# VH-VL binders against Probable inactive ribonuclease-like protein 13 (RNASE13): the designs that were tried, part 9

Target 1, 136 residues: Probable inactive ribonuclease-like protein 13 (RNASE13), of Homo sapiens (Human) (q5gan3)
Amino acid sequence: MDIKMQIGSRNFYTLSIDYPRVNYPKGFRGYCNGLMSYMRGKMQNSDCPKIHYVIHAPWKAIQKFCKYSDSFCENYNEYCTLTQDSLPITVCSLSHQQPPTSCYYNSTLTNQKLYLLCSRKYEADPIGIAGLYSGI
Short names: E, the ipSAE of ESMFold2; O, the ipSAE of OpenDDE; V2, 0.75 times the mean of E and O plus 0.25 times the DockQ between their complexes.

## First folded at step 2 (VH-VL; framework fv_romlusevimab)

Design r6a (from r6 with heavy chain N54Y N57K; at its last look DockQ between E and O 0.05; V2 from the best seeds 0.00; counts 0 for: pae E 13.1 > 2, placed apart)
Fold by ESMFold2, look of step 2:
Structure r6a (fold): chain C 136 residues (1-136), chain A 123 residues (1-123), chain B 108 residues (1-108)
Amino acid sequence: as target 1 above (136 residues)
Amino acid sequence: QVQLVQSGSELKKPGASVKVSCKASGYTFTEYAMNWVRQAPGQGLEWMGWINTYTGKPTYAQGFTGRFVFSLDTSVSTASLQISSLKAEDTAVYYCARGPYDYVWGSYEFDYWGQGTTVTVSS
Amino acid sequence: SYVLTQPPSVSVAPGKTARITCGGNNIGSKSVHWYQQKPGQAPVLVIYYDSDRPSGIPERFSGSNSGNTATLTISGVEAGDEADYYCQVWDSDSDHYVFGGGTKLTVL
């Protein structure tokens, strides 16, 4: 098992999996603003990502979707699969109501199917999210 | 230790073909894209395109869709650029450069470059 | 067809600070990478994602990016910093990497 595959799972788990979803009180920071600030610092990326998805399901359940991946996502150079079930997801979207010098995010909780990126390595661990299924 | 080692300089006549090789070591070859960059004498850097090292599918920048062919031999971790029907304007240094896959967070930098291969087309 | 513009040359005295600009429409919304190329050598990455330094690049190299201008700053310049410097972005509209025209840094 490649160290990079395990590291990819750690970053994906850290940044995209939160189960059970942490409940924050109303007010300061909000769910997505804290998460996105941490992610930008960890990835050393000065851009404000337009969108980020957080899955609120057990890791083992998410891993199962990648076991039978049969599609290749060339732009990511990884296999991908559409989840068979909708999952509880928080969508962190960049807010356009804030000054351009700040990255502020809206949080939207929803249930949707999504495209997982699955490692090409043995066991096919999930390593990313390519997107959501359009409204099914 | 990541390293990209390119084949030696070439002197060619117009109309000939040339193949520039780029051998990678020190990392898993199929986990990074391979980019090709041209630099004509006294000029800046020009991106020619890239090749997916897992599938072998090339993507060419505008202006490089005809006589330029990217290919791979993954058994020896080697990417190649073939230029057919050489013209005097093809005289340049050609670089291979490694780049990661990541369209969600923006494209990454070219962190490792080959030493360059000079192709001279004259006479 | 995104365009990056750089001054062709910048001259700076030893020990002083060099600033090399990279102009582009709304470049502040893009991640800018910088490469150093010495004569007869391949480019070397010196700054990525606007301001991050690869391992082994001295703290004298720094970068910034806002509005329509990204800037590579080299403090305490040394003769060994003489090189051509190129900025680079990914243009998501064309799915192309774009380089600036390059800036020759001269230490006099």
Scores: ipSAE 0.006, ipTM 0.542, lowest interface PAE 13.1, mean pLDDT 81
Fold by OpenDDE, look of step 2:
Structure r6a (fold): chain C 136 residues (1-136), chain A 123 residues (1-123), chain B 108 residues (1-108)
Amino acid sequence: as target 1 above (136 residues)
Amino acid sequence: QVQLVQSGSELKKPGASVKVSCKASGYTFTEYAMNWVRQAPGQGLEWMGWINTYTGKPTYAQGFTGRFVFSLDTSVSTASLQISSLKAEDTAVYYCARGPYDYVWGSYEFDYWGQGTTVTVSS
Amino acid sequence: SYVLTQPPSVSVAPGKTARITCGGNNIGSKSVHWYQQKPGQAPVLVIYYDSDRPSGIPERFSGSNSGNTATLTISGVEAGDEADYYCQVWDSDSDHYVFGGGTKLTVL
């Protein structure tokens, strides 16, 4: 299935998939700041999202996780599943120090399992990320 | 078994209106989206849009706004397509097609189709 | 708008393999669905999600999708396979379903 996007956005792939991962220097803030600026523009929303996740894996590899969703995430009103594998992820977190007219983000690269939102229960496409798995 | 049964053929004059119905059975009507597809004589399939059978919200494809209206009667598991101000170029077979519901943006593959309704617009 | 390109016709002898292509820019990143339409009948889903086969569809029908081309493959073609075949994708940019122009498969 083709890409669907969650929460006021049309294209989960465009905003949350970056494969192959673009290489940036450690601590480079331009990655998240640029991405989130693009996201805000696309969504025509001036609010600063608190957190955003970017997956650095092939789309087809991510799609397989939504082949079947055995859970429903009530907070998102969407089917969801925990990925069986850890994925390389960039976490864009809103900085506590914000300029008046911009959204500044911190970037963290990690490898974790995540809660993937799926477009439907069976044979679905990923449409969002509910969060990262904090367990072992 | 899943079935979509559409209303019968229509012959209309230009400027008239037509309403094509699609009655669903064999499944929970509100759990799947309903799509509409047009096929002009000797031409290919053209997606017209879809309607959310749970919320009732219609979404129209480009070129199918204004004169085309999707509606529901959930009490009888029926989706309808109304075309107003009919033109000769509206002559076609119109299909309803069920799709698995996408909670965000609609449906996916069209797994079941109605038998089609031929609408002929002629002076 | 996103465009899907199919050959207008494909001819095959009975028992041979038919391949119907569906071209699209980076279509490999999309999920492609295929429909069979026999004369005077409604379309029937024969392949979905690139290569998945609905129940009731013979194993002779298979699908693949990579790069800029999706392919519907029909092995051991039978006379009953003569039909028009359409590929379909969802275009996320325009929020539209897009059909290919259709391919008429003739069994010689």
Scores: ipSAE 0.007, ipTM 0.624, lowest interface PAE 9.8, mean pLDDT 88
ESMFold2 (binder alone), look of step 2: mean pLDDT 92; pTM 0.943

Design r6b (from r6 with light chain S29D D52N; at its last look DockQ between E and O 0.03; V2 from the best seeds 0.00; counts 0 for: pae E 13.6 > 2, placed apart)
Fold by OpenDDE, look of step 2:
Structure r6b (fold): chain C 136 residues (1-136), chain A 123 residues (1-123), chain B 108 residues (1-108)
Amino acid sequence: as target 1 above (136 residues)
Amino acid sequence: QVQLVQSGSELKKPGASVKVSCKASGYTFTEYAMNWVRQAPGQGLEWMGWINTNTGNPTYAQGFTGRFVFSLDTSVSTASLQISSLKAEDTAVYYCARGPYDYVWGSYEFDYWGQGTTVTVSS
Amino acid sequence: SYVLTQPPSVSVAPGKTARITCGGNNIGDKSVHWYQQKPGQAPVLVIYYDSNRPSGIPERFSGSNSGNTATLTISGVEAGDEADYYCQVWDSDSDHYVFGGGTKLTVL
């Protein structure tokens, strides 16, 4: 069970943490396209995920939010918490226009709170993102 | 808001069976495991095991295998403990207690308890 | 099997500080939870994860855990604090929850 937690955290870090943030021009599609290609390769899944979030913050800054989770996200069957702080995030959204053999994504850089999935209730590690907070 | 309400006291003869129920309310039943704890008269708390409320998979502590069966009725958010072939030593108060899920189940607290069900086994 | 050792009883005068210990091999590496049980009542969680208080538990209750000893501390003890107190841990080796033997706190 511990190994599962570790794997989840490791995968999340690998796929969703980019610190320091890679700089790219506005409109550059290569960041998300590249990342998502890597993800698909690692997961050995040719399907195009609809959305993916990348956090541009130190791991420890993210990890602190999983010290305690008082909520349970049923859809993910995991504990979850709303980050107290906004985080710089790149949102990779699947484009409506897709080439025949690839997955194209739009990238949006934003600063928002997010719903963080935690590996357990206390002193946990982040293992995923359920979504962004749409409120103020 | 969270409540665990157990069934009433039971008086049984040796060899009989008893089923103690624990009805949960005030929260999503399947988001928390249910534990069972025994307390013999004048004795301490003894963990009997737990049941996964999602899968229905029970885990029994050592000494509580065989005659003890955990079950669920998720439609009414109820966990049950059945004890068969009752013995005098089964006389105790039995508690259900809610526990959280995580990747390392067992690490966390029993945050809500039922009021307990007294089971008396006497000839 | 993993064993938690508690003193069978602790006596304290009103207003004083009670300390209930829970001994276990390397218990400091575990998460310890504490329960209060008054006569004829179900246990109530008073400390979880070593030192956290659930809502409704007064600040007089605190917990610590290090080395081989976890401690439940009750400051400004009141008559209403008279109860049995149990420590609890998860033993990963046996996959069992383990309770201490309990400590009867008497308020003199």
Scores: ipSAE 0.005, ipTM 0.611, lowest interface PAE 12.2, mean pLDDT 89
Fold by ESMFold2, look of step 2:
Structure r6b (fold): chain C 136 residues (1-136), chain A 123 residues (1-123), chain B 108 residues (1-108)
Amino acid sequence: as target 1 above (136 residues)
Amino acid sequence: QVQLVQSGSELKKPGASVKVSCKASGYTFTEYAMNWVRQAPGQGLEWMGWINTNTGNPTYAQGFTGRFVFSLDTSVSTASLQISSLKAEDTAVYYCARGPYDYVWGSYEFDYWGQGTTVTVSS
Amino acid sequence: SYVLTQPPSVSVAPGKTARITCGGNNIGDKSVHWYQQKPGQAPVLVIYYDSNRPSGIPERFSGSNSGNTATLTISGVEAGDEADYYCQVWDSDSDHYVFGGGTKLTVL
């Protein structure tokens, strides 16, 4: 996980929330490859993040999950919560079939609960995603 | 093996309603959007809109924002089209077609279609 | 509202090349998909994203898209290619899919 991509509420909203889902134009090289290229440019980071999540739900619904967060995630120094409901998300995963420096991503649409990072500084606004619920 | 199986043909009178079902199999239902396409006798294909199978949010094309309702039953992997206050001009074949949620590498537009459901509205 | 214009019909002798056009303002900036529909059957995707063939579609089918015109090309036309052909785009201004009016290919 690259936490630097998700540390600000504005960046999280811009890069991790897409509701309703947008069809990118053909010159965007597909959803995940285009988005991840845009994100690297916006964040001024040359690394190819191994994974990135995009939530397809209204911002206010996502904010609501953080208002009642019940855990502190020490690894991120922020509060976190498991979402009450499954959410539609796109998982952008760095391809294992190509060199990591190629920054080629696979896209998977799924419907899962996830662990949100909730800001201590921004009135409990969502600032990142720590991971997906395993679904056992 | 991906299949979309639609409900049988319907003969209706003006003012009645009809519900066309489309049952999906061979793939994870919520991974693809469901589109609806109309074809009047001797005419071309007309996109009616689509429904997001994760959220249930429909999008209707111009001219289909009234008597036409898209719905889902995800427990049986089924999308439905309901047409109320049927008119003679609603006589057509109605297709469901799965489509991608976004433009991703290797994705197709409307790669699998249902067999079509003929709705005939006669006085 | 975005409009796609197709000729109503095209006639081609067996073994020759059919070209079916799809006109639209700046269609070359859009991704064009093509569907074949034989009488009494559901449409079948034959070209997607301008020029790609799904598995099972013969190499005789090809597509191009530039400027204001997209073209479906069928070389070595056979009687089994006789069908209606529809172009389709996603219009991002309206968030709608748009179909062309269809072209009836006749092999004679």
Scores: ipSAE 0.000, ipTM 0.510, lowest interface PAE 13.6, mean pLDDT 81
ESMFold2 (binder alone), look of step 2: mean pLDDT 92; pTM 0.939

Design r6c (from r6 with heavy chain E31S, light chain D93S; at its last look DockQ between E and O 0.06; V2 from the best seeds 0.00; counts 0 for: pae E 12.8 > 2, placed apart)
Fold by OpenDDE, look of step 2:
Structure r6c (fold): chain C 136 residues (1-136), chain A 123 residues (1-123), chain B 108 residues (1-108)
Amino acid sequence: as target 1 above (136 residues)
Amino acid sequence: QVQLVQSGSELKKPGASVKVSCKASGYTFTSYAMNWVRQAPGQGLEWMGWINTNTGNPTYAQGFTGRFVFSLDTSVSTASLQISSLKAEDTAVYYCARGPYDYVWGSYEFDYWGQGTTVTVSS
Amino acid sequence: SYVLTQPPSVSVAPGKTARITCGGNNIGSKSVHWYQQKPGQAPVLVIYYDSDRPSGIPERFSGSNSGNTATLTISGVEAGDEADYYCQVWDSSSDHYVFGGGTKLTVL
């Protein structure tokens, strides 16, 4: 697990869980712009991630998905599982139009299953999101 | 209740070796990393590194490579620190402290500490 | 390496408010944790994530973090609060935990 992955996993709850969904104060230009700015600040990384997922569900509910992971995501070198249920998710996607000194994102709220990264095979904690399930 | 109980005080001569143990109880040992912190007499806290309690993989802070070895005995939920080729400058209190596992979310703090083990290196 | 700077000592009268600072470059972007250490004892976590308080820690203890300075505030200081206090961060650049030099709080 590389340092970037470690940073992401350690901050998963803070950066990817928002329940109940919070409204940012006036001055933030959108949900994702604010969140991603905070994320970059905490990580002390000025790079603009292409995509970020935020789950709007109770932590305990999300943890239940990692009770058992029957798959291993080689690309992430982590155990992973497909959530049995669709979850309310905000997808923050990097906009193609970027100002020179900031990262701008489009926010999409959706309900989808997702591939959850788990800390271990059994009785694990969620540590990341590999992606959204695009199947029917 | 979470408890970390360390081994007793040690008096060693220069060049000798010492092994400090830290026995964990009250929680799943492999769910949290174990950190080691050194505190020289009258000095501040110094992070030595941590060991992954699942894999046994140790990570040493700068300045704590070579003579310092982290190890585990998971069967008894015990982490150990071994210091070889002891020097006078190794005289300190050594603490084990529970912290986030690499995969433990959203936490960096050391929430539980052992009582400390005093290691004295003297001729 | 990332460095945290604390004043070596702070003195306060009983019942007054003590403020212990922890300086670091852009420390406001980090999560700061605070530990209390009484003589002959192991450190105890008193504040985590800048301002969160563990169970059992009195409300008199509070924390803030912005800019280049994190602050541990102890209101209504009691004799029992006399201890050394350490701030701590995790530095992502070096993947190291970093402690401040510690501050001795003396209750006059």
Scores: ipSAE 0.006, ipTM 0.622, lowest interface PAE 10.3, mean pLDDT 88
Fold by ESMFold2, look of step 2:
Structure r6c (fold): chain C 136 residues (1-136), chain A 123 residues (1-123), chain B 108 residues (1-108)
Amino acid sequence: as target 1 above (136 residues)
Amino acid sequence: QVQLVQSGSELKKPGASVKVSCKASGYTFTSYAMNWVRQAPGQGLEWMGWINTNTGNPTYAQGFTGRFVFSLDTSVSTASLQISSLKAEDTAVYYCARGPYDYVWGSYEFDYWGQGTTVTVSS
Amino acid sequence: SYVLTQPPSVSVAPGKTARITCGGNNIGSKSVHWYQQKPGQAPVLVIYYDSDRPSGIPERFSGSNSGNTATLTISGVEAGDEADYYCQVWDSSSDHYVFGGGTKLTVL
């Protein structure tokens, strides 16, 4: 997972939270293609990340999970927590049916628990998603 | 061409109710959030809240969680604001405003506005 | 509770540059949008995401945002630019859109 894209409370809030989930118009491109294009423009880089997660829950509820974080994730040098409840999310995955350089994404809406990265700084804000809970 | 057309201005007595409508055209109604903004005479803009046009779920700003009700009729691409138990302090111009929804949770800018509906509450 | 502070008024001579400020704690971490409202009219978006212009807005409108201050800059000010100008952000702590109090631009 490309965690660099999701690090930082400002970037995480801007790029990984969409609540209530916007209903993208049916047709040509789909939900994730608009979102990932915006994200690349906002971050001013040309990467086509292989996967990106979008949470469809209020920011305050997501912040609350980090207030109870009790683990340190050394690979990220940040605190982390498994969310106590499943959350509605969209998984944006780089399409295998198009050239990778096209940055074309498939969207999958699912309801799963997440591993959140929580800032060591003020407020312990969520700053990224380390992965999905794979216990299903 | 994106257009938001609001219902006509209203003169009401205290204690009455009013319903302001906002009819959208030129885009897919359910793909954009609808916001409501109030402007009292001689005052600035005040965000009242918004409604998710896909789910129908409203969010109200602080101070607008009582007598103010947002609703939708997606079959005619219309958002509505109902104000009950009108008070003189409700005298204002009420705007609907569209925000983009395709990028992040919540809308950051209001790119198209209705023309405004003046609600005057007087004895 | 997030507050955006704008000067109540700014006066500028025709052809000169107007600068309208929008102050907020760490506003540089937020995306700032600007609206122009002429008397009796609905607001019109003139700058979004700090510095981007919608189609139809002249290049003399520009924006910047860093630290605790965002600025709308109008170069070559014309009489037709007389209006109220509002800044706006999303505040994640309150889940509210917040407008500044507005700045009346007078061209004299």
Scores: ipSAE 0.006, ipTM 0.509, lowest interface PAE 12.8, mean pLDDT 81
ESMFold2 (binder alone), look of step 2: mean pLDDT 92; pTM 0.940

## First folded at step 3 (VH-VL)

Design a1 (from r6 with heavy chain V104I; framework fv_romlusevimab)
Fold by ESMFold2-Fast, scan of step 3:
Structure a1 (fold): chain C 136 residues (1-136), chain A 123 residues (1-123), chain B 108 residues (1-108)
Amino acid sequence: as target 1 above (136 residues)
Amino acid sequence: QVQLVQSGSELKKPGASVKVSCKASGYTFTEYAMNWVRQAPGQGLEWMGWINTNTGNPTYAQGFTGRFVFSLDTSVSTASLQISSLKAEDTAVYYCARGPYDYIWGSYEFDYWGQGTTVTVSS
Amino acid sequence: SYVLTQPPSVSVAPGKTARITCGGNNIGSKSVHWYQQKPGQAPVLVIYYDSDRPSGIPERFSGSNSGNTATLTISGVEAGDEADYYCQVWDSDSDHYVFGGGTKLTVL
């Protein structure tokens, strides 16, 4: 699958925003195992992404950061901005996999500023997360 | 079908310059980054850097600044590598390779490569 | 600078299994891609995202990645698998792609 064709504010909302945070369904150990299983089905591919970020904040609070994107992130070919506020985020990191069906993830809940990808320089919508702000 | 077609081999003397081109077809040129990879005789693959095909902004790996210039001619979906003040150590096969931009769901791979352009620098 | 370490050569008999390693500090946290290069040819992507195969790559090719070692496994090795194999990662700390030194697979 051409993943570029899937990128947009609607997909970002569906795949990377979870507010208020929903408990993982029964049969999964940990938040990320349930979420990543859902996402693999939604994206119709069987790969195990190494890392995925989920923001636990309302869409309106996230959308405001893309009102003016002060930078362009060359690696993503998208406008980007550092969030003004720390946001509650779950980091899903791949622990191990047993292809073709099984991906196992660690879930880490943190509160950090992040680099948000925006669809254009002004009055834009969030479309992805470039990374977490490490600070040091 | 996706293809990357590179210009022909070059034989140059030290101090000259060379321009290697890479013409893309079969996809939307601006949706993928173009990477440059060097392979000296009998040696492994060495990443030189990439150019954003939408903005034209190049990024060079350490060791490939100054004499190396990445550029685009978007009207013909072509990326180019120019090497100035050629040295014997620049003798290598130069490859262009298509790579993805970063995505929240994606990762990195070079799924299509040019056939390579041999640049020989000798007296 | 991030470094990927590969053995310079691996020899295997036809029909046996070859394993080519790619060592890197905490490489299991990165996505590893593998390329096959035959003499006089451009590299060909054979494994991406640690273990996924591009369309057209035989099922004999598989990959794994955990801790400090990624491995390309080729089962039922054929003479046509003779080639140089390179691992690759993106190093976010330096914003650079990094290739391993390559492993020459010989089928004897």
Scores: ipSAE 0.082, ipTM 0.725, lowest interface PAE 5.6, mean pLDDT 84

Design a10 (framework fv_romlusevimab)
Fold by ESMFold2-Fast, scan of step 3:
Structure a10 (fold): chain C 136 residues (1-136), chain A 124 residues (1-124), chain B 108 residues (1-108)
Amino acid sequence: as target 1 above (136 residues)
Amino acid sequence: QVQLVQSGSELKKPGASVKVSCKASGYTFTEYAMNWVRQAPGQGLEWMGWINTNTGNPTYAQGFTGRFVFSLDTSVSTASLQISSLKAEDTAVYYCARGPYDYVWGSYRYFDYWGQGTTVTVSS
Amino acid sequence: SYVLTQPPSVSVAPGKTARITCGGNNIGSKSVHWYQQKPGQAPVLVIYYDSDRPSGIPERFSGSNSGNTATLTISGVEAGDEADYYCQVWDSDSDHYVFGGGTKLTVL
């Protein structure tokens, strides 16, 4: 259980937190093409993920939201919470694939509330992003 | 290795009830969702719903509320489907199927292992 | 609710390439999974996340997904590939899995 929590938080920090936001090498067109290339290599994933979220805020600020994680998100089998504050986020959305192993992404900067996945009920650490708050 | 083994075929009269079981082995039962899929004779696959094996909370598709109940016995890694007040229209093969949870990429789940199916026949 | 449309049947000669389509509104924004079902047997996952193959599935099986159409492609088809093929997505708006109606592949 504890090992699962530690691994989840480390992966989330590494793959979904980028603060302050950095620019990837000039060989890529845009932020997400560089980031998603890096992540696919690290995650041993041959598919092109449809969507990925990156939060541009300090880890300690994000951890606060999981202190009061009292809801459970059945779809993810994890505790969850809606952030009360909007956070600066890059949304990486798949545009197309070509050749079969190449992924082409759109990069969208936004400021949104989101659904965080948390390692346990109350006093927890963030381990993922379930989605963005749609506003209505 | 991962295996899902379902209970044997059932022949029932209208108005009776039936319980189909699905025993999992070769993995940690609570780390994967269990889905139920129906296939009427000569027809395609129809998703009935799923149960969270960690919490025991079921989710039913629109046509499967009321008479259909998903349950678990985690001590023996078994998921069960009960159908009450059986109707002729319930005649089908019922499959259990394992689905992984997705922590980072959203709800992009697939069914990687399936039970062999349980035939339920409802006739007078 | 969300609907996936498949042709009811596809015929192909041995050794040729079969293409089975799965149509859905903006299906390219969803991840598509494909199952093979032979008569009297349970379905078997042959493609997941649009284009990935499970261990044990031959390289001649491939998938793609863009816009409103996902496609399962089987190259060098063999008699043993005769089966019903189903596409599947998770619809996040309804929190439901959706299956296509199935396509019967006949190898003539």
Scores: ipSAE 0.071, ipTM 0.711, lowest interface PAE 5.8, mean pLDDT 84

Design a11 (framework fv_romlusevimab)
Fold by ESMFold2-Fast, scan of step 3:
Structure a11 (fold): chain C 136 residues (1-136), chain A 121 residues (1-121), chain B 108 residues (1-108)
Amino acid sequence: as target 1 above (136 residues)
Amino acid sequence: QVQLVQSGSELKKPGASVKVSCKASGYTFTEYAMNWVRQAPGQGLEWMGWINTNTGNPTYAQGFTGRFVFSLDTSVSTASLQISSLKAEDTAVYYCARGPYDYVWGSFDYWGQGTTVTVSS
Amino acid sequence: SYVLTQPPSVSVAPGKTARITCGGNNIGSKSVHWYQQKPGQAPVLVIYYDSDRPSGIPERFSGSNSGNTATLTISGVEAGDEADYYCQVWDSDSDHYVFGGGTKLTVL
């Protein structure tokens, strides 16, 4: 059985879009630990992804980027596009686990362009993030 | 139920070519990548590459360029591996294995039973 | 090319715990999958994403991954666990899958 990073646009909206960016109480030890706790509870999933991206922009703005998708990303088997604008993004990277179902994350807030996955099924709606733009 | 069924064993002479087939059933063929894995006698697993079942675009690992060709027949949900100019060191069991396109999660959840290719004079 | 290092063999007495390691540079930042292969059979996925079990795999099988070492742990080892075990990662730098060399588990 596979665990896929690609999800439908409904799940992408729920798990990877946070606008305006939420503030978590002191007890959560940072943004990503708070968000990942919320996400795992919502999905009822004990999975601890190595990396998770969160976009802090309105859904309508994010959908706009997929409207111009003309590239195909082989590793994801989906159409993809590089965002024309830099977006505020939080990168959640797994630091450690203990016990095995508890996840501890580092939070990095950045502004950069990213590669969006755009589904053929959902009228080219965003369904995931293939990666971050590393520069020219 | 998901199944990957491979073609039967092959005995070939050096310089010949061979085509190993892998027929998929029980899922939408184009929604998963097909990987090829080789195992020489008494040796470990060696990833050869994968083919995008939606586009037909193959990717080969270092060491499997040139003589090795991945192809598809999507009308019968079949992926194939062709090896040309066979050499003794090509003697191995060849497996097809289903993997996700999402490379971060990348486990092979279903495998074919394997096809033994023996190259001898 | 990224390299995964496994011990060639591990021996364990029945009922004891076997630990099979998979070494790789900063492997803790990657997702490690483990396969069991019995003689004459195709490999079977036993652990994915470092520590998750597929349906049908006994809870005796567990995994961990941190720093430069991933570990497959089999508690209460049974004779039927005797097999070759392989670790696997996706290497994003080369856009390729990498397997470890395999570990033969012998139950003495």
Scores: ipSAE 0.006, ipTM 0.566, lowest interface PAE 12.5, mean pLDDT 82

